# Designs tried in a protein design chat: VH-VL binders against Glycoprotein 24A (csbA). Part 4

Target 1, 102 residues: Glycoprotein 24A (csbA), of Dictyostelium discoideum (Social amoeba) (p16642)
Amino acid sequence: MVDLKITLVNEDGESTISGKGHPLPAPLIFPPIYIFRFTQYQTEGKLWDKNEFQIKSGKIEFDGEEYDIPESKGTWSKDDEENAIDVNLHLFRPPEKFFPKN

## First folded at step 19 (VH-VL)

Design V5 (from U1 with heavy chain L99Q)
Fold by ESMFold2, look of step 20:
Structure V5 (fold): chain C 102 residues (1-102), chain A 119 residues (1-119), chain B 106 residues (1-106)
Amino acid sequence: as target 1 above (102 residues)
Amino acid sequence: QVQLVQSGAEVKKPGASVKVSCKASGYTFTRYYMHWVRQAPGQGLEWMGIIDPSGGSTSNAQKFQGRVTMTRDTSTSTVYMELSSLRSEDTAVYYCARQSRYYGAFDIWGQGTMVTVSS
Amino acid sequence: AIQLTQSPSSLSASVGDRVTITCRASQGIDSALVWYQQKPGKAPKLLIYYASRLESGVPSRFSGSGSGTDFTLTISSLQPEDFATYYCQQYYNYFTFGPGTKVDIK
């Protein structure tokens, strides 16, 4: 059931979230903001211990494709009633390959 | 087969509004951002704004805030740009342009719509 | 906002010439730079994206280089169909165009 995986790297190392996920609408600004909603997910790494975080780099794996994440600021918010988590990434510069809109 | 077809030329008086349409065909309309760009006679290209056709959200260049409205109709795969309070300086060819999926490049352009504002 | 300049503003050249056009950004924009060709009465045509990548169907005599603030479009051997105006565009922070470089027949 894992169809989306995000790997984020910060000063404390690598952290991941993977599971059933999809992009959500984001404000139309540039460099872009990525918002992903995950359900039925698993997290690893220290990044998730805090609601707000900085990342040095990362990647998105979706449908057999890879998309880079440049240096960014991020947050997450959890909906315990829906067992869902939203991950927001404010990119500080454009990636080499944009995650495509759906 | 991928193309953007725009509405015909317009002649307007100062203070009026103009609404230009841009019909997309040959691709999945909601999977690509759409931009509006204008070009005054003998001048360069000027970015006006962007619309996400899936949700209808927009972001406009500061110069046009309050005067430009972009909308879309997903059932007809059409984007609209309305410019209000027209001035003679708004005389230009107006283009719609599709953004590439993975880059900030505009890979498909409409044929352009001449809007003449005659004082 | 990020300003782009282009040089020269115009030039005259002969078929077979090597032509070089520059675009300069007011701040670093990594490789978020695009080149277009426009002929009179026509919409712009995409040539180069991500500073140096050639759009499909564009002849290999076109090439792009640079990163940061300084970018170059090169036509290795000018052909009759290349007489046009060339624009750079950045997408590092929103979208802006350079003022254009007109390439005329000598």
Scores: ipSAE 0.788, ipTM 0.931, lowest interface PAE 0.9, mean pLDDT 94
Fold by ESMFold2, fold request of step 21:
Formats: sequence, structure tokens, C-alpha cells
Structure V5 (fold): chain C 102 residues (1-102), chain A 119 residues (1-119), chain B 106 residues (1-106)
Amino acid sequence: as target 1 above (102 residues)
Amino acid sequence: QVQLVQSGAEVKKPGASVKVSCKASGYTFTRYYMHWVRQAPGQGLEWMGIIDPSGGSTSNAQKFQGRVTMTRDTSTSTVYMELSSLRSEDTAVYYCARQSRYYGAFDIWGQGTMVTVSS
Amino acid sequence: AIQLTQSPSSLSASVGDRVTITCRASQGIDSALVWYQQKPGKAPKLLIYYASRLESGVPSRFSGSGSGTDFTLTISSLQPEDFATYYCQQYYNYFTFGPGTKVDIK
């Protein structure tokens, strides 16, 4: 697991989640869906108050690199058994720079 | 020396199946999506589908109506494409192509495999 | 499905000419457009990605421009080795190719 930070912007402003995280397998759909699992995480901002949210823009910071998040729809769900949270991003268009495989 | 090397030319009768192989070398096989693209004689390029080599998940163009099956063998870094119920219009050169890491461009192509369907 | 068209379907030009080829998408695709060169009997070769970015090792006489629905590939000074067919490809929603533009050198 590697440090992962996602910054999302919606009508409530900027929200973040950061911690130890990794990508999970996602359906092979286009534009893509990203799924990230976080452990040892912290959140900031109002976006996380709902299980489902709209995203105007954002970015993923992983392993010293940045990847843009275009307009998309997001959801999250907690896995209480593993003390983890899964964040699903359904992109409405391709980003400039795809989050890479593996 | 990143390359994709495909199996040799095939001649088939209508109704048969063909399985084309594509062996990758010089890069981490599971870190890149692989595509299949075909080109009928004198015609343009046609996207057939995509495979994620890490888990074997696929997505195929609707045109092939479940006639195409893509598989992979991670121990040999090889992708396979099988096209069943062949018709004369399936006569084409079949390419495997690697998707670049950050974009939807195909940066490495196999040499192509000619499949001829004739009675 | 996103359709791509290309214009012209073919052209002939002299060494040193400036050549332009257009690709039009049936809907907006941002900059999710790619250009390939294909010579007879060979696999396509990546030239341009993300509409305007030149692939490493591709001569600087090639350039791409455009966004949205209208895209252009330009060869600033045509060379004998540029005899080929040029294809655009979109990746905004799945993958499709344009029909190609054949460039013959006089």
C-alpha cells in the first residue's frame, strides 16, 4: 500500500481523502471507472457527508504523480470489517492523464 | 526492445474458427491494456476489443456479437483472439496493439496476422 | 457510437509541400484524438496523441491541432517517406478509427 490522496471539487468546495490506499479492479468500461480502497485515512470537506455526490473536477496524487479527475459522479462505502473505505469514481469523460494500470 | 509478435497467416473455410496469438516482450505485460484491431484488404482499421491482461477481463465491440473471445496467459505474456463462425467478410489482417500507459493511443503494434476465409 | 470522418479521402502532393488532413467527430471528444501513419504492408505507427502531442521519435514536421469535433494533422514539408495512409482514432467513448486519408507523393 502507498500514500494516496484524492482531492474533489463540487458545489460545497474542496474535499479530500488521504491515507494508505490502492486501486481495486473496476469494470472495463469507457469512460473509465476508478475504484480506490483506503485504510488509515482521514477526510476533509462536506462531500463525504453523502454516500453519492457529483464531482466538477479533482486530482489523484499517487507515488509522486498527479492525475486529473474530470467531471464525474462519486460514491463511497465503508468496509467496517477491514476498517476501510472504497471510493468509486465514474468519469463522464476521459481525463487528460489516465490513472495507470496496476 | 518492446515488441508484439503474432502467429502466422491462416486460411479458413466459412463457419470455422481462428485463434491468433500475440506474444509481448520487453515490458511488464500486466501493466498495459491490449487491443485487437483488424483491417480488411484495401480498407480501414476496425477496433474489435480490449483485454486487461492482469485479470483477463475483456470488452468487445458489439459488431462481433459474441463471436470474439480474448484470453491471455500471463506465464508466457501472450494474448489470444479467437473469432468463430467465420464469414468471407472476416478476411483481414488482425493486429494486436498495446495501449499507452496514460492515454488511449496504441503505441506498440504486432506485425499483423492475415486471416483468409474462402470456400 | 462516435463516428469519425476524414478529409480528403486521398491526395497527391510534391516533396516539400505543406499537407493538411482533417478529422471530424460526430460529437465533442475533447482532445481524446490520436493520429497514426500506415505504410503498405506494415502496421500503423503512432504519430500524435492527445490531439497535439508528438510521439517520441516522430519527425517534427508532423503536428496535430484541434479539440472538440474538428482536428487537423499537418505535415509542414512532405518527404518521400511520408507516402502512407493516415488514420485518426478517438478514445473518448470506447475506440473508433476514421476511414483514412491516402497521401501519394508525386
Scores: ipSAE 0.825, ipTM 0.938, lowest interface PAE 0.6, mean pLDDT 94
Fold by OpenDDE, last read:
Structure V5 (fold): chain C 102 residues (1-102), chain A 119 residues (1-119), chain B 106 residues (1-106)
Amino acid sequence: as target 1 above (102 residues)
Amino acid sequence: QVQLVQSGAEVKKPGASVKVSCKASGYTFTRYYMHWVRQAPGQGLEWMGIIDPSGGSTSNAQKFQGRVTMTRDTSTSTVYMELSSLRSEDTAVYYCARQSRYYGAFDIWGQGTMVTVSS
Amino acid sequence: AIQLTQSPSSLSASVGDRVTITCRASQGIDSALVWYQQKPGKAPKLLIYYASRLESGVPSRFSGSGSGTDFTLTISSLQPEDFATYYCQQYYNYFTFGPGTKVDIK
């Protein structure tokens, strides 16, 4: 696992989630769906007050690289069995720089 | 150094199946999506489908849904495309093409495999 | 499905000429547009990605512009090795190619 930080912006402002994270397999679709699993994470911002939200923009910081997040729909759910949280990002359009699947 | 080398030309009869291989070298095979694109004689390029880096997921153009199967063998760095229920209009040069890491561009192409379907 | 059209379908030009090829998408695709060059009996070669970014190793005489629905590939000064067919391709929603534009020698 690597340090992962996702910054999301919507009408409520900026929200972030950071911690040890990694990408999970996602359905092969274009525009892509990003799925990330976090452990030992911290959240900040109003976005996390609900499990489903709209995203205007954002960015992913993973393993020293940065990836933009375009307009999207996001969801999150906790996996108590794995003591983790999964964040799903459904992109409405392709980003400038795709997040690599591996 | 980075290259894709495809299997040789094929001649098939209608109703048969063809399996084309694409061997990758010079880069980390498991980090890139692979696409299949075909081109009928004297015609343009036609996207057939995509297979993810792990080979666990594929997505095909609607036109080929149910007839095309893409697979990957990480141990040999080879991608396969099998097209079944061949018909004369399937006669074409079939290309494997690597998708660039950060964009939807195909930056590396195989040399192409001619598949002729004739009775 | 997003459809791409190209204009013209073919053109004749001379060495040194400025050549312009257009690609139009049936809907907005932002900058998710790619250009390829293909010579007879050869696989396509990537020229431009993300609408205007020149692929490494491609001569600077090639350039791409546009966003949304209208895109252009320009060859500032046509060289003998540039006579070929050029294709645009979108990746906004899956992948589709334009019909191609053949550039012949006048």
Scores: ipSAE 0.869, ipTM 0.954, lowest interface PAE 0.6, mean pLDDT 96
Fold by OpenDDE, last read:
Structure V5 (fold): chain C 102 residues (1-102), chain A 119 residues (1-119), chain B 106 residues (1-106)
Amino acid sequence: as target 1 above (102 residues)
Amino acid sequence: QVQLVQSGAEVKKPGASVKVSCKASGYTFTRYYMHWVRQAPGQGLEWMGIIDPSGGSTSNAQKFQGRVTMTRDTSTSTVYMELSSLRSEDTAVYYCARQSRYYGAFDIWGQGTMVTVSS
Amino acid sequence: AIQLTQSPSSLSASVGDRVTITCRASQGIDSALVWYQQKPGKAPKLLIYYASRLESGVPSRFSGSGSGTDFTLTISSLQPEDFATYYCQQYYNYFTFGPGTKVDIK
């Protein structure tokens, strides 16, 4: 578990989720699908008011690296037993920098 | 020096399997996707599939689904491609290629492995 | 699946000539287009990425342009070592290569 921060921009503005996180296994598809699990997390912004949302742009800060997020669709779900939240990002086009763990 | 070194030429009978290796050096092995691309004699390049940096996930071209298996060994920095149920049409030079972290280009290539399938 | 075509399939040119190769995608791929050079018996070599960005170490006589569906590789002044086959490749949706363009000596 390392510090993970995801910043997303949509029509409502900028939203963020940050905390201890790691990537989860995801189908290897191109354009990519990213799945992240957070623990001890904090959320900011209106994006999290719904379980599904559209993304115009964003970035992932993970393990000292930064990765861009192009136009995408996002979803989230909570795991109460694990006190965690899973964030799924479905990219509509390839990013400039591919996230290495899927 | 960043490089990919592949195993030697193979001669196989139809119906057999072949496993080609690709050893990486000179860079952080666990950060890069690896691809397999083949080229039949006198023909163009054909994408076969991709394996993620961890080796936990792969994706193959539809043409090879069910016949190709890609694996990687972090301890030896080696990627493998196994092709089963070989046919004469599988005769080709097989390349491993590293995908750049930026802009999806294949920036480093192995020297190629010739696989000949004949009765 | 995204398909790529190249034009011409082959051409003959002389040293010093300006050479232009085109690559067309079956659908829009933004700038997710790569160019490679391949010589007989050798692995492909990366030339251009992101449609127009020159790979480190590649001579400046090589250039790429285009976006969407139509792309071009240009060699401003052909050198003896440039006689080879050139391939375009997209990574917008999985990975596909063009059929290649062979540049021969006139």
Scores: ipSAE 0.872, ipTM 0.950, lowest interface PAE 0.6, mean pLDDT 96
Fold by OpenDDE, look of step 23:
Structure V5 (fold): chain C 102 residues (1-102), chain A 119 residues (1-119), chain B 106 residues (1-106)
Amino acid sequence: as target 1 above (102 residues)
Amino acid sequence: QVQLVQSGAEVKKPGASVKVSCKASGYTFTRYYMHWVRQAPGQGLEWMGIIDPSGGSTSNAQKFQGRVTMTRDTSTSTVYMELSSLRSEDTAVYYCARQSRYYGAFDIWGQGTMVTVSS
Amino acid sequence: AIQLTQSPSSLSASVGDRVTITCRASQGIDSALVWYQQKPGKAPKLLIYYASRLESGVPSRFSGSGSGTDFTLTISSLQPEDFATYYCQQYYNYFTFGPGTKVDIK
């Protein structure tokens, strides 16, 4: 578990989730799908008012690196058993810098 | 020096399997996707599949689904590609290629492994 | 699946010539297009990425242009070491290569 921050932008403005997180295994599709699990997280912004949302742009800050998020679809769900939240990002086009999913 | 070094040439019978290795050095192995691309004699390049940096996920071209298995060993910085049910049409040079972290280009290539399938 | 075509399939040129190779995608791929050079018995070499960006170490006589569906690789002044086969490759949706263009010496 490392510090993870995801910043997303849509028509409603900027939203963020940050805390202890890590990538989860995801089907290898290209453009990629990113799946992250957070524990001890904080959320800000209007995106989290619904479980599905459209993304215009964004970025992932993970382990000292930054990765861009292009236009994409996002979803999130809580896992009460693990006391965690999962964030799914389905990119509509290739990013500039690919998240390694490690 | 960043490089990919592949295993030696293989000669197989139809119906057999072949496993080609690709050892990476000179960079952080676990940060890069790896691809397999083959090239039949006198033909063009053909994408076979991709494996993520952790080795936990793979995706193959539809043509090779069910016949190709890609794996990676972090401890040895080695990626493997196994092709089963070999046929004569599988005769080709097989390349491993590192995908750049930026803009999806294959920036580093192995030297290639010739696989010959003949009865 | 996205298909790539190249034109011409082959060409003959002389040292010093301006050479232009075209790559066309079956659908829009923005700038997700890469160019490679391959010489006989060797692995491909990355030349251009993101349609127009020159890979480090590649001579400036190589250039790429285009977006959407039509892309071009240009060699402003062909050198002896440039006789090879050139491939375009898309990464907009999975990965596919063009059929290649062979540049022979006239």
Scores: ipSAE 0.717, ipTM 0.917, lowest interface PAE 0.7, mean pLDDT 95

Design V5 (from U1 with heavy chain L99Q)
Fold by ESMFold2, fold request of step 21:
Structure V5 (fold): chain C 102 residues (1-102), chain A 119 residues (1-119), chain B 106 residues (1-106)
Amino acid sequence: as target 1 above (102 residues)
Amino acid sequence: QVQLVQSGAEVKKPGASVKVSCKASGYTFTRYYMHWVRQAPGQGLEWMGIIDPSGGSTSNAQKFQGRVTMTRDTSTSTVYMELSSLRSEDTAVYYCARQSRYYGAFDIWGQGTMVTVSS
Amino acid sequence: AIQLTQSPSSLSASVGDRVTITCRASQGIDSALVWYQQKPGKAPKLLIYYASRLESGVPSRFSGSGSGTDFTLTISSLQPEDFATYYCQQYYNYFTFGPGTKVDIK
């Protein structure tokens, strides 16, 4: 089933990744980079053709909660050993609904 | 093969400090958070803290604030936990555990290090 | 911090029995719940992550369910190697373990 969906919009249009996954625990580094791990996924759109990308807007959907992504940037990396992909987003406003209260 | 190998058992007096090591092998050390968890004889598991080996940042359980220090050496892929001002109730097996990059589960555990605090 | 309780604290069962263990969180933790098995003198072993997902290599007689505050670990047909202590752990806010449930032979 689909646990996590990220929709990103840039000048080339809309791109989406969805599948099984969840946010990793919030990092203790500053400024924070939020990591969204997918283990079974499907991608659409041109954004994923590059490992680094600029984001005009977007949305994260996780377990029925939504977070609107402001203008930002991100990267992705693949872990072939665990058959997983990490989407790393530089979010100036914490997606607090996906994490424990702080 | 992915594994965590810990230093050997320790016997300490009250008031002393102990430093336990945990050497990682078989994976990229800096890509996974590492945890320390202890277990007193006949008791349950107790989370002590977490270290990010890429930058060395740590966060400790409230109970251990001021007494536990975690460090790492990226050149040897080793994490250390030092517990100071030891008391008899600190007698326990101390485990290091790797957090999976996928969720907050601890997928690889060290063999454990028995620390005995006695007079 | 988020507190976890487990029920029962211990139980006796026979090979072939269906065993159910519960874990309750003091506040909602979504599906951020893990189950471990621990045998005497050994490190814990990961069984279930994300409340219901079976770790690779774990027998299918183990299953997990629940979300929010109430979670269940089920062993559908207890085997001799399943006599152990079972712990839940949350990772929604920092990390905490439940007190454990000991499963012994009858």
Scores: ipSAE 0.009, ipTM 0.617, lowest interface PAE 10.7, mean pLDDT 86
Fold by ESMFold2, fold request of step 21:
Structure V5 (fold): chain C 102 residues (1-102), chain A 119 residues (1-119), chain B 106 residues (1-106)
Amino acid sequence: as target 1 above (102 residues)
Amino acid sequence: QVQLVQSGAEVKKPGASVKVSCKASGYTFTRYYMHWVRQAPGQGLEWMGIIDPSGGSTSNAQKFQGRVTMTRDTSTSTVYMELSSLRSEDTAVYYCARQSRYYGAFDIWGQGTMVTVSS
Amino acid sequence: AIQLTQSPSSLSASVGDRVTITCRASQGIDSALVWYQQKPGKAPKLLIYYASRLESGVPSRFSGSGSGTDFTLTISSLQPEDFATYYCQQYYNYFTFGPGTKVDIK
């Protein structure tokens, strides 16, 4: 697990989640779905007040690199036993730069 | 040297199956998606499907649903494509192709495997 | 499903000519468009990705342009090794190829 930050922009403004995170397996469909699991995380912004949300744009910062997030729909869920959060992003179009496989 | 090396040409009868192999070398096998693309004689390129070699998950073009199976063996860095219930229309060169890290482009291609289906 | 068309289907040209090939998508695909070159008996070779970005090792006489539905591959001064068939490919929604444009010696 390494430092991971996701910034998401919607009608309510900018929201972020950062912490130790890694991608999880996702269905092999296109445009892609990204699934990230965070531990040791901190959230900011109003997006996290809802479990489902629309995303106009965003970015993923991982290991010194940036990856864009296009228009998409997202959800999140919290696992209190492991103090973890899973963020699911269903992209409506390809990004310019795909988040790479691990 | 990054390369994809495919198994040799095949001649099959209608109704049979064929399994083509594609061995990857010179790069980390599980970090790149692999595609299968075919080309009938004198025709264009046709996408068949994609495999994620790390977990083995696949997605096939609708035209080939129920007839194509893609698998991989991580210990030999090899992907396989099996096409069943062969017909004469399946006569083609079959390519494996690696998807680039950040785009939907295929940056490395195998040499192709000719599969001929005739009675 | 996204269909791609290419124009012309074939052309004849002389060494030194400027050659323009077009690819049109049935819907907007942003810049999710790729160009390949294929010579007889050989696998396709990646030329251009993300509509306009030149793959490493590809000569600068090749260029790509366009976004949305209309895309162009240009060869500024045709060389003997450029006689081939050229394919576009989209990755906006799954993957499809155009039908190809054959560039022959005049």
Scores: ipSAE 0.818, ipTM 0.937, lowest interface PAE 0.7, mean pLDDT 94
Fold by OpenDDE, fold request of step 21:
Structure V5 (fold): chain C 102 residues (1-102), chain A 119 residues (1-119), chain B 106 residues (1-106)
Amino acid sequence: as target 1 above (102 residues)
Amino acid sequence: QVQLVQSGAEVKKPGASVKVSCKASGYTFTRYYMHWVRQAPGQGLEWMGIIDPSGGSTSNAQKFQGRVTMTRDTSTSTVYMELSSLRSEDTAVYYCARQSRYYGAFDIWGQGTMVTVSS
Amino acid sequence: AIQLTQSPSSLSASVGDRVTITCRASQGIDSALVWYQQKPGKAPKLLIYYASRLESGVPSRFSGSGSGTDFTLTISSLQPEDFATYYCQQYYNYFTFGPGTKVDIK
């Protein structure tokens, strides 16, 4: 597990999820889909009140590197068996800097 | 140095299949997407498809759906492209190309493999 | 699918000339545009990525500009080794290439 922080912005303001996380395999599509799993995390902001939400912008901070998030659709789901949360980001356009596969 | 080395020229008859290989060296093979691009004689570049770093997922241009198969072997740092049901219009130079880490640009190219389809 | 066009299809120029090639997308692609150079019998070579960023090792006489639907590749002072075919490529939605622009010696 690596330190992972996702910051998302929408009409309601800024929301964040941070903690120990890692990327999961995602369907090969362009613009890309990002999937992240957190096992230890904290959330802030109003986005997390809904399982599905629209994103205007954002960023991913992973292992000391930063990646932008353009307009996107976000979803999250909890895996109670694994005590984890999965965050899915469906990008509507390519980012300036792609988040790498690994 | 970073390079992609492709297999040699192929001559096939219509209806046959061809499998081209692309061996990578000089970089971490499992970090980069790989693409296949072809170019008919005297024509432009045509994107065929993409394979992810793990080889677990591929996506092909609609034109080649059902006819192209991309695979990769991590142990040998080699990517493969197989094109079936060959037609005369498939005669072209086929390139493997590495996608840059952070952009949709192809920064490293193989030398190309000429595939000739003729009766 | 996103279509790219290039203008002109071909041009003749002399060493030292300023050369400008345009690429137009059928829809907005932000800055997801790449330029390649290809010489006969050789694989394409990456020149510009993200519309205006110069690839490492590429001479500074090459530059890219534009965003949205209209893009340009400029060679400020054409050199003998620059006679080749140039292609634009988008990665906004999967990947497609322009038809190419051949730069010949006058």
Scores: ipSAE 0.779, ipTM 0.933, lowest interface PAE 0.7, mean pLDDT 96
Fold by OpenDDE, look of step 20:
Structure V5 (fold): chain C 102 residues (1-102), chain A 119 residues (1-119), chain B 106 residues (1-106)
Amino acid sequence: as target 1 above (102 residues)
Amino acid sequence: QVQLVQSGAEVKKPGASVKVSCKASGYTFTRYYMHWVRQAPGQGLEWMGIIDPSGGSTSNAQKFQGRVTMTRDTSTSTVYMELSSLRSEDTAVYYCARQSRYYGAFDIWGQGTMVTVSS
Amino acid sequence: AIQLTQSPSSLSASVGDRVTITCRASQGIDSALVWYQQKPGKAPKLLIYYASRLESGVPSRFSGSGSGTDFTLTISSLQPEDFATYYCQQYYNYFTFGPGTKVDIK
């Protein structure tokens, strides 16, 4: 687990989730789907009022690197068994810089 | 140095299968996607499919759905591509190619493996 | 599926010439475009990625430009080692290659 911060922008403004997290395996499609699991996190912004949302732009900060998020569809869900939250980002177009799986 | 070394030329009969290997060295094998691209004699490049760093997921071009299988062996840093139900049109040079870490570019290529399908 | 076309299919040029090759996508692909060089009997070599970014080790005489549907590879001053076939490739939606442009010696 490392520090992970995701910033997302939609019609309601900017929202963020930050804490201890890591990427999860995702279906191999292009444009890609990003899946992140957080075990400790804090959220800010109105985006989290819904489990499904549209994204205009955003960024991922992970392990000292930054990755852009283009227009996307996002979802989040809690895994009570794992005591974690999963954030799914389905990109509508390829980003400038892909988030590496490993 | 970073390199991909592929297995030798193959000659197959129609209906048979061929399995080409691609051994990687000089970099962290489990961090990079691998692609397979083929090129018929005198023709252009044709994308066949992709396999993720872990080998757990693959995606193939529709043209090859059900006929191509890609696998990875982490212990030997080798990627495999098996093409079944071979036909004469499958005669081509087959390349493995590493996808760059951050972009959809294939930055390292194998030397190619010639596969000839003839009756 | 996204299709790519290239123009011209082939051209003849002399050392020192400025060479331009065009790649056109069937739909907008932003900057998700790559250029490769391939010589006979050899694997392709990456030249340009993200439409205009020069791959490390590639001579500066190579450059890429464009976005959306129209892209261009330019060789400012053709060198003897540049005679080859050039391919564009998109990664906006999975991966496809252009048909290639052969650059021959005049």
Scores: ipSAE 0.834, ipTM 0.943, lowest interface PAE 0.6, mean pLDDT 96
Fold by OpenDDE, last read:
Structure V5 (fold): chain C 102 residues (1-102), chain A 119 residues (1-119), chain B 106 residues (1-106)
Amino acid sequence: as target 1 above (102 residues)
Amino acid sequence: QVQLVQSGAEVKKPGASVKVSCKASGYTFTRYYMHWVRQAPGQGLEWMGIIDPSGGSTSNAQKFQGRVTMTRDTSTSTVYMELSSLRSEDTAVYYCARQSRYYGAFDIWGQGTMVTVSS
Amino acid sequence: AIQLTQSPSSLSASVGDRVTITCRASQGIDSALVWYQQKPGKAPKLLIYYASRLESGVPSRFSGSGSGTDFTLTISSLQPEDFATYYCQQYYNYFTFGPGTKVDIK
């Protein structure tokens, strides 16, 4: 688990989530679904006012690397047992560079 | 050296099953998706399916749904593809192919396994 | 499912010739297009990924271009070892291959 930052852009503007995060197993589909679990996180922006949202673009900053997020659908849910938040990104098209699973 | 080495040629009768193996070496096995692609004699390439790095999930082309099973053995760095209810039309060279880490390109291929289905 | 077509199906060319192969997708696939080379009795070899990026170790005489629905593989100066069949492949929505283009010696 390392520092993870996700920046998302939609009609409401730019939103971010950052903290300690790692990818979770996701259903095998193409274009892919990204699932990230965050702990010790902070959020900024209006996107997080809803559990489901549309994404126009974005990026993932993970372990010194950057990965683009194309048009997507996003959701988030809290896991109280793990004191974490899971962010699901369902890509509508492939990104320029896939976020590696492992 | 990064390579995929597949099992030897198979001869099967219609209705039988065939299981082809693909042993990976020279790279971190659990970081890459693996694909199966086949090619009938004198024909083009046909994507069959994909298995994720952990082996926990697979996705097959609709044409092979219910008839193909892909598995992974991390302890031996081997991927398997089993095709059941074989038909003569299944006669082909079957390839395992590693998906590149950041793109949907197949950057490493096995040498291929010829599967012949004949009565 | 996304379908790919290639043109021409086959062509004859001479060493030194400029060769152009086209791949067309049934719908927009952005730049999610890959090119492979396959020689008889051998597995395919990755040439170009993301429509125009040359795979490491591939000669610079190979190039790819295009986006959306129309893509092109170009061999600037055909070499003897380039006589083979070339396939395009999309990964915009799962994975499919084009039918291939055979490049024969004239």
Scores: ipSAE 0.884, ipTM 0.957, lowest interface PAE 0.5, mean pLDDT 96

